# Ledger of designs, part 27: VH-VL binders against Sensor protein DivL (divL)

Target 1, 212 residues: Sensor protein DivL (divL), of Caulobacter vibrioides (q9rqq9r547to758)
Amino acid sequence: NVSYELRTPLTTIIGYSELLERADGISERGRNHVAAVRAAATQLARSIDDVLDMAQIDAGEMALEIEDIRVSDLLLNAQERALKDAQLGGVTLAVECEEDVGLIRGDGKRLAQTLDHLVENALRQTPPGGRVTLSARRALGEVRLDVSDTGRGVPFHVQAHIFDRFVGRDRGGPGLGLALVKALVELHGGWVALESEPGNGSTFTCHLPETQ
Short names: E, the ipSAE of ESMFold2; O, the ipSAE of OpenDDE; V2, 0.75 times the mean of E and O plus 0.25 times the DockQ between their complexes.

## First folded at step 24 (VH-VL; framework fv_ustekinumab)

Design o2 (from j2 with heavy chain T104S; at its last fold request DockQ between E and O 0.74; V2 from the best seeds 0.78)
Fold by ESMFold2, look of step 24:
Structure o2 (fold): chain C 212 residues (1-212), chain A 123 residues (1-123), chain B 107 residues (1-107)
Amino acid sequence: as target 1 above (212 residues)
Amino acid sequence: EVQLVQSGAEVKKPGESLKISCKGSGYSFTDYWISWVRQMPGKGLDWIGIIYPRDSDTRYSPSFQGQVTMSVDKSITTAYLQWNSLKASDTAMYYCAREGYDSSGWYDAFDIWGQGTLVTVSS
Amino acid sequence: DIQMTQSPSSLSASVGDRVTITCRASQSISDYLAWYQQKPEKAPKSLIYAASSLESGVPSRFSGSGSGTDFTLTISSLQPEDFATYYCQQTYDLPYTFGQGTKLEIK
């Protein structure tokens, strides 16, 4: 019920911001201010959803709805959802998935959510002119989903803590998104890894077992 | 307001122990690494080490390993720098500093500094 | 350890001058470099992070540039409050290291 109490005013703010953004008679500066408000409200709504999902997982109350998922479709759909954000950031968003990777057993909604968080992180880290690549491969008993970027990378001492639950940071950061990625992948019986060299981008890999 | 407030100046004799403090306020203490930095009189800045308050992950400069101990008390949002046996060569200004970041990337410079604690070790 | 070398160690300048301070790393550090200003008996203050990003509240006359091994802090049209000691710091890898400092004095 806390979710309902928070979501209703946020939905109202987002809705009216969208109307104002497209309204006649608003100045260019006003349109930019309204777009900033809508973006902030949308981000807050997503953060609330992440908190609630994390709480549900912690309580052992999230049950996966397992189905057959074509891995290539999973990646292509993630690319489609993030294409506008990539274009606005001046970043190339590519998919590299051989068709023979085939199917996995998993929760399509939760795996899509996982990829969305990884792509959002990669786009945030990658300056204009850079590249984010979604890829997958089947390797001896598992499927590996990779999100790779050409961004700033992650400082060496930070890498062991990147999946922590970052809440309440006053200057931003990854928030709960990467922690939720770890939790969702672990709920599928898998694990998530980071490979990064500062200055040379990052690759996040979700290791998903073929049996659950 | 986000700030780091350090304990007051200390005058000590060689061989005495000392623990100085750095209290963080106005932010989520466990989300940020805290470093300690030494400045000898009239000299530049020396990095001592860094500690992550969430789990006390600590990393020391090789120059300071074994000579000081860093710790945190999360319940009072405070970091500490401690000597078991002070030497005259420990006379310096000691700063704590928070490692910051922003939403476009991992910002890793020290965005907030404490005011400093002057430690004087003399007979 | 990554060594940071600042140049010059000191300089004198007049209000209104353009001032350039250089910092060189002993290996590539990408853009993992910060600049700090320190006035006498005060804590350092963050000016620049990620080589070129201006910290909030820092005047636009300050700018940073460079990547790899060579970095520059520039002050356009020097102001009276800018007389201080400036330090660079690499933030690429531990142990963190600082340049030896550049003292900027009134001519």
Scores: ipSAE 0.766, ipTM 0.884, lowest interface PAE 1.0, mean pLDDT 90
Fold by OpenDDE, fold request of step 27:
Structure o2 (fold): chain C 212 residues (1-212), chain A 123 residues (1-123), chain B 107 residues (1-107)
Amino acid sequence: as target 1 above (212 residues)
Amino acid sequence: EVQLVQSGAEVKKPGESLKISCKGSGYSFTDYWISWVRQMPGKGLDWIGIIYPRDSDTRYSPSFQGQVTMSVDKSITTAYLQWNSLKASDTAMYYCAREGYDSSGWYDAFDIWGQGTLVTVSS
Amino acid sequence: DIQMTQSPSSLSASVGDRVTITCRASQSISDYLAWYQQKPEKAPKSLIYAASSLESGVPSRFSGSGSGTDFTLTISSLQPEDFATYYCQQTYDLPYTFGQGTKLEIK
């Protein structure tokens, strides 16, 4: 398992980096270097996971484990997972779920992964003092999941390409995250959309069928 | 290193065709939009258009629409700007530039520029 | 199209001076504003993006500010290598448009 072989040493690097960051007797410069190592390792881990998942999807080897999922729990769990990062970024992370959304049939793990990527993207786009909102509603035989942010938005000409597979991250580009979102949602028989205006934030929408 | 390298200076006559090139290296060519910018002698910068190398999505400035054609060859990570019939008024320096990402992950400015291609059109 | 009005067109200053160049957009462009430096016979160089973010490798004496329609580029203490022409550019919408440029010359 290539994933395991790569994740194990990365976990070690990340873990020891964290220990060093809070260790006594290291200079500020040293601490910054350790933080950089941790950040790089974390990013690498994410990138590897994205690449492997995408490859699996492309190969038609990703089978969904369909179960009943409470949509509200899906959103709340995503909020909980991202809460620390949101706090560190000075961003308010909110959930707005209609009471009658209820259950959907889907792969809980993959939908959680989808939301994590969207929330991560939203947090990256949103400056301190901003807001990221997870919301869900049921309408027209589908469940709509929205992740909205009050960030810089997406340039008009880029919007049509927002879910492309980006491999280069010179300055922290979008990477494969959004592409994976699209792939995972489509694997569920749904589709994704973006509504955005430069300077006025973005809303990413996952349209999921009620039943798989 | 990340760079854009443009083709050499061109001396042409009115009515002739021309295709200049801009080769990207050191980065994922298909991930970044490429813009072309004109600078007439002693003048400011004029945006010509932008092209997305991945699928050749192209947007032109209204001032240049129909006057030039942008294209890319992804296999050699090269962008092109071409004229079917040059005019004396096309005499200028032409730059290609990469639209880079900011820390948030979206496009913001031309972070990498080619060295420019001087095009001289005279009878 | 969004018009970018840059001022002044030219400016004379001495080494050590504080220099300010302004750029005004015909409509709000949020923070989608970039600044470039161009030296004679050279390609433009990116200085500032997103109105106030310093490009990598650019000296800290350069700074950008503003949002909406009014923007400024500031050089806190002019150095000999800073004499050049400066351009603002809106990246809010296509077509991209530049200011007319500001030529910074030695007094």
Scores: ipSAE 0.865, ipTM 0.941, lowest interface PAE 0.6, mean pLDDT 94
ESMFold2 (binder alone), look of step 24: mean pLDDT 91; pTM 0.940
OpenDDE, look of step 24: ipSAE 0.848; ipTM 0.929
ESMFold2, fold request of step 27: ipSAE 0.715, 0.712, 0.697; ipTM 0.862, 0.857, 0.854
ESMFold2 (binder alone), fold request of step 27: mean pLDDT 92, 91, 91; pTM 0.938, 0.939, 0.937
OpenDDE, fold request of step 27: ipSAE 0.865, 0.864; ipTM 0.942, 0.941

Design o3 (from j2 with heavy chain T104S Y107F; at its last look DockQ between E and O 0.74; V2 from the best seeds 0.78)
Fold by OpenDDE, look of step 24:
Structure o3 (fold): chain C 212 residues (1-212), chain A 123 residues (1-123), chain B 107 residues (1-107)
Amino acid sequence: as target 1 above (212 residues)
Amino acid sequence: EVQLVQSGAEVKKPGESLKISCKGSGYSFTDYWISWVRQMPGKGLDWIGIIYPRDSDTRYSPSFQGQVTMSVDKSITTAYLQWNSLKASDTAMYYCAREGYDSSGWFDAFDIWGQGTLVTVSS
Amino acid sequence: DIQMTQSPSSLSASVGDRVTITCRASQSISDYLAWYQQKPEKAPKSLIYAASSLESGVPSRFSGSGSGTDFTLTISSLQPEDFATYYCQQTYDLPYTFGQGTKLEIK
C-alpha cells in the first residue's frame, strides 16, 4: 500500500514537528525551522493524498460508500477540522445550515474531503479579518453545499478553468485540490460551480442530488 | 529553470505573414496562461492577448482582435503569435509572458518574460 | 477598459533617494495591480504583484502599496541599478492594461 508507506513517515514528521514547536529550550530560530518542516510535511501529505485519490478516480477504482449523512453535521465537522487554521489565519469560519436540509445520501468520507479542500482553499484565499462560510440548502431536488470566502476572488478568465488539474505550485497554486473536489462531487452524481468576482471573494458550490 | 525563450528577430515587408514563437521550459506549461505584449519603439507596453495552453482558450485585446492569432503547441510547450498580413505599424518588440500565481494561488502578474522578438516591417 | 495612469511620466533622482511612483486606475481594481521594471533593450521584470507582494529575488527596498484605485511603488533608497522605466498593470480584468510608464533617470 503506497499510501500507507508514504503517510506513515509523514505523520511521524508532522507529529514530532508539532512536539518540537511546543518544546521548551529551543531558540526562536529553531522554532521557526521546526514550523517550516511541519508545514512542508503537511503540504506534502496533502499533495500525496490528492495525487493518489485522483489516480484512483481516474482508474475508476474509487467506490463510494453511500450512507445517510446529516448535512448539518457534515458542515460542523468540517468547521471543527479547519478551526485551528482559521484562527491562525485570523479568519472567521462560520456555518450556516438551513433547518430543512436534513439528510443526504452520500459518502461521508468523500464529502468531508470535498469540504476540507474547499475550506482549505477558502482559507488560503482569505486575508486576516476575513470570513469563510460553509452553508447548505435543499432545493429543486438537490442539496447545495457552499463554501464562501471574502478573499481576493478569482480572475474572470480563470474561473472557467478553476477546477482544472494544476500540477505546478510555484507560488502555491491551486494544485489538484479543486480538481479533486469536482471529481468527488461528480462521483456523487452532482456538479460544481464557482461564483466569484475579483476583490469580492468566491463561492464554490457543490450540487448534490437528493437521491443517488 | 523556469524560462520563456522566443524566436529570433524578424525582418518582413508589408503584406507578408509571420509567426513568432515562445517556448516555455522548466514548468508545467499547460498550467499557466501565456500573454503577448507589444512594445513599439520607444513606447510603452500594450497587452495583445492571453491564451490558456491547456485548451487554447484565447482572449484578445479589442485593439488586436482580428489582427493577430495566438496559438499553442502543447507537445513542444510553445506559444505562437501570428500575422496573416503585416503592416508597417506592426514594427515592435513582442514579448511573451507567463501569468504566474500569487501567494494565494491565483493568477496575478506576469512573473516570467521572454527575451522579446523584434519584428521590423518595412518596404 | 480600465485605464491606468502613472505619475510622473519621468523623474530624475540621485542614488540614495527615496522615490515614489503612483498609479491610478479608472475604476476600483482591488489589489490586482502589478509593477514591472524595464531596462533598455531588456524585457520587463516583475517587481510587485497583488499591489504589495514582492516578487522573489526583488530587493526589499522596493515596496508596493494601495488598494482600489490608487497605488504606489516606492524605492526606499535608490541604487544605481534601479534607473529604468517602471510600469504598473491592472490584472483585475481583461483586457489587461498598463500605465504609460515612468522613466527614472539619474539626476
Scores: ipSAE 0.850, ipTM 0.929, lowest interface PAE 0.6, mean pLDDT 94
Fold by ESMFold2, look of step 24:
Structure o3 (fold): chain C 212 residues (1-212), chain A 123 residues (1-123), chain B 107 residues (1-107)
Amino acid sequence: as target 1 above (212 residues)
Amino acid sequence: EVQLVQSGAEVKKPGESLKISCKGSGYSFTDYWISWVRQMPGKGLDWIGIIYPRDSDTRYSPSFQGQVTMSVDKSITTAYLQWNSLKASDTAMYYCAREGYDSSGWFDAFDIWGQGTLVTVSS
Amino acid sequence: DIQMTQSPSSLSASVGDRVTITCRASQSISDYLAWYQQKPEKAPKSLIYAASSLESGVPSRFSGSGSGTDFTLTISSLQPEDFATYYCQQTYDLPYTFGQGTKLEIK
């Protein structure tokens, strides 16, 4: 209900911005302004979606659609979805998956969403010339999905709070993406961890149990 | 407009208590760490400590541990710096500052500063 | 604690000069260094974060460079309004620490 009331005006803004960008007679300055409006509206729409997903999880209304998922495909598909953004940022995006990881039981859409948020975070933190690596391993009754970057890392005092629900992004901060990662992994019965040293990149690990 | 607005100047005597405030507005108060910084007359900047308003996670400089107390009231988006017993050596300008971040960084540097609160402790 | 040594403590220069101020950390801090400008009786103002990233609204004559332990703030063509004290700060780990400051005097 509230979702519809928020998304409709944003979709209209995005749609008309796209039409204006393609229209004859608009100046280059005008086209730049329209592109900025479209980018902002798109970002807001994604933030709203994250809020709604989080609310659905909090209310116990998100039911996972469990299926057999090939872990290597999960990582490769995430790489494919982010490849253009990685190229624009000058960042190498790689997949390194142990051949014997095989399958996991989980919700393919929600695990893809999880990886997309982690990759987006890694790309945001990684300067041109850097590297983001998606990897997985099976050990100790679980599958571990890793997203590693060679970026700036996370300051020590911040590390205990990176999964908090950040609602404001006046400078382009964390938003709700990592909080949603935590919630989605926990809905699968798992947990998420960070390993980072400032200046030496970060690794986010999703610990997913082999049994659901 | 993103702002940090501090309480006004204070003139106190040694031994008195004091609580100064820093009100944040125009942004999501609980999403950002707030630091306090001291500047003694004619001197440089000393970091006092930092507090995370969401859960009051508080870290002090060793030089200030046990000398001051930082706190927040989320309902009025306000951070506080408090002394139980002021000393003449506490005479200084005190700033609050927000730890900022953007797409090129993850919590980096103080992007917004309060205007300062002058505290004078004299007999 | 990470100690920040700033040099020089005072600097006199003319309008139009290229001015450099240096800051050295007692250990590597990667690019976790900020620069602030403080004019008399005013709060500090953020100039640069992440060693080289210019804050919004800061004139392009300001630039920062360095990584690891040695950092430089450069004003490419000094203007009269640049009279101020400049501070570096490591943002790598708590406790945060500042350099002692550089007072820039316009001749």
Scores: ipSAE 0.751, ipTM 0.878, lowest interface PAE 1.0, mean pLDDT 89
ESMFold2 (binder alone), look of step 24: mean pLDDT 92; pTM 0.944

Design o4 (from j2 with heavy chain S103A Y107F; at its last read DockQ between E and O 0.78; V2 from the best seeds 0.79)
Fold by ESMFold2, look of step 24:
Structure o4 (fold): chain C 212 residues (1-212), chain A 123 residues (1-123), chain B 107 residues (1-107)
Amino acid sequence: as target 1 above (212 residues)
Amino acid sequence: EVQLVQSGAEVKKPGESLKISCKGSGYSFTDYWISWVRQMPGKGLDWIGIIYPRDSDTRYSPSFQGQVTMSVDKSITTAYLQWNSLKASDTAMYYCAREGYDATGWFDAFDIWGQGTLVTVSS
Amino acid sequence: DIQMTQSPSSLSASVGDRVTITCRASQSISDYLAWYQQKPEKAPKSLIYAASSLESGVPSRFSGSGSGTDFTLTISSLQPEDFATYYCQQTYDLPYTFGQGTKLEIK
């Protein structure tokens, strides 16, 4: 369809942009232009992937590949993937998880995707010098995955709508990431929550049942 | 270009009804809250209320609750402010404004304003 | 409701002057404060959001500071086009409220 047709050329653009960034004989100004093109293409490709994933979920065509997942590894891997972005933003990215939280049944790829969206959101919310913490605990009948930030928080009237699909933004905005988080967690039989007070950061919690 | 275009000036008598409009263009209308703001002649700004076009979640200032009705028609990307029975004290300039996203992705301040609709209510 | 008190109510200054306008909230609003400029017969224009963040296209002579209850808008070197009325607005919680305005007149 149209999104598939667009993603294929974008992958080609990203690939050639990476090659040009490393090429001899390109000027510094040219290298800066190529980097900007690659950044824009990469962002668009991510947006297309989110749209495609949402469409697959809406069509009932996304089947989870359930496996045993060590929760501490899930959090540590998410931290590792986001460490460079956190450092560039001047934000401390920490994991606080006891090994005795143990295992959960879930789709490792989709849970990793879920955490990546939450961490990206938290880093965007958190000014330099702040902190983002990934944590987990086992509660009655479920495992809770938390992503907490020390950022600006969420205005009260917005909180009920934060998981809506925000497509077609002209200045930025929430995007599809949180809507996809909700959809992926719900596919696992769970639910998502936000606790926030404006000025006092935010905590997003994924409630995942102990069994699938 | 992102803009809010409001309906033209109105001259009315007390007791008449009125519905003024605010048409958004150049952006995804259902992604942004729309506020209405009143400015009485020579006075400051009064927030009337805010509406979320996606589901019509509507919040009024206590000062305006029951005095006006806000609504949206998503199919023509238009917000409305409506009176069932105008009073002379309703004479004012009325602005619509979009609540923009800040750099962190949440609502923060009114980034786009309509040009205003002057409403004059006199016998 | 959160009350916003703005001072002074009017101010007259010369081109090149440093001008300061203050805004006080009746309770802490963190950094949830915006500043607007309104010229005669025009809609307000956003200058500052989040207490200190400058909107795109706003000249760098404008700056905002403060958090909690006390906020300041500063124009470092006043220009003729800065004649306007300035409003603060808390964006912390509904109902949104504005300061009563500061009319800035260029001598």
Scores: ipSAE 0.757, ipTM 0.883, lowest interface PAE 1.0, mean pLDDT 89
Fold by OpenDDE, fold request of step 27:
Structure o4 (fold): chain C 212 residues (1-212), chain A 123 residues (1-123), chain B 107 residues (1-107)
Amino acid sequence: as target 1 above (212 residues)
Amino acid sequence: EVQLVQSGAEVKKPGESLKISCKGSGYSFTDYWISWVRQMPGKGLDWIGIIYPRDSDTRYSPSFQGQVTMSVDKSITTAYLQWNSLKASDTAMYYCAREGYDATGWFDAFDIWGQGTLVTVSS
Amino acid sequence: DIQMTQSPSSLSASVGDRVTITCRASQSISDYLAWYQQKPEKAPKSLIYAASSLESGVPSRFSGSGSGTDFTLTISSLQPEDFATYYCQQTYDLPYTFGQGTKLEIK
């Protein structure tokens, strides 16, 4: 309910901001201000959703709706959702899914959410001309989902804390997104990992059981 | 207003213990690593170590390992640097600094500095 | 440890001059390089991060460039308030290390 109460006005702000950005007779400075408002509202909406989801998970109130999910479709849909942002950022967004990955039992919505956060993070990390790759493979009784980027990587000392719950976004900190990824994956009975080297990008891995 | 405020100047004798402080405000204290930097009189900057306030994950420069101890009190958003037994050679300005993030989320730079704490150790 | 070699150790310049300071790392640090300005009796101030990104509030006359091992801080047109000591720092790996510093004095 709180989510709805906050989402509605934010949607309105975002919508009208977008309209103003396209409106005639607005100065460049004005457009910049409107863009800033839109960006802020969008960020706020995302933050609110993340906070609420995390709270729900913490309270043990998030029940997974388990279904059979085609892993390839999961990746392709994530790619499709992020395609515009990737294009705007000048980043190539690719999917590499093995043909034999098949199906996984899980919550389609939450796994999609997981990938969205990982892709969003990857895109944020990757400069123009870079590449973000979604991949999946089945091995050792689990399905492994990878989101790789060719960004500047994660400092060594930060890697162990990459999935922490960051509250502040002072200059674009990681926020709750990665923490939520961890929480959602763990809710599926899986675990997350990071492989990264400064200057050589990052790979976030979700290890999911074949059957929950 | 994001800032780091350090404790006042200290005048000590060799062998004495000392604990100086660095209080963060205006930001989420547990989200940012805090580094300590030494600057001896008329000299350059020496990195002492870094601490993650959330869980006190601490990394020291080999040159300072065992010489100082970093700690934090999250409840009052304060970082500490302490000596058990000061030496005359510890005389220096000590800065705390926040390691900031950029828009990508992981750029390393000390974007916020404390004003420094002058430590003088003499007989 | 990664050694940072900064040059020159000192230089004299006049207002309006173009000034260049260099920093070399003993190994590749990608773009994990920061520049700081320090005035007498003051704490260092962040100028550049990620080798070329300008810190908020820093005048555009400051710029950073380079990647790998060789980096440069440039002041396009020196202003009176720019006379200070400048330091580079690698943030690639721990322990963090600074250059020796460059004292920029008025000619």
Scores: ipSAE 0.864, ipTM 0.938, lowest interface PAE 0.6, mean pLDDT 94
ESMFold2 (binder alone), look of step 24: mean pLDDT 92; pTM 0.938
OpenDDE, look of step 24: ipSAE 0.851; ipTM 0.930
ESMFold2, fold request of step 27: ipSAE 0.689, 0.706, 0.710; ipTM 0.848, 0.856, 0.859
ESMFold2 (binder alone), fold request of step 27: mean pLDDT 92, 92, 92; pTM 0.942, 0.941, 0.943
OpenDDE, fold request of step 27: ipSAE 0.860, 0.860; ipTM 0.938, 0.938
ESMFold2, last read: ipSAE 0.697, 0.715, 0.714; ipTM 0.849, 0.860, 0.864
ESMFold2 (binder alone), last read: mean pLDDT 92, 92, 92; pTM 0.943, 0.940, 0.942
OpenDDE, last read: ipSAE 0.859, 0.859, 0.864; ipTM 0.937, 0.937, 0.938

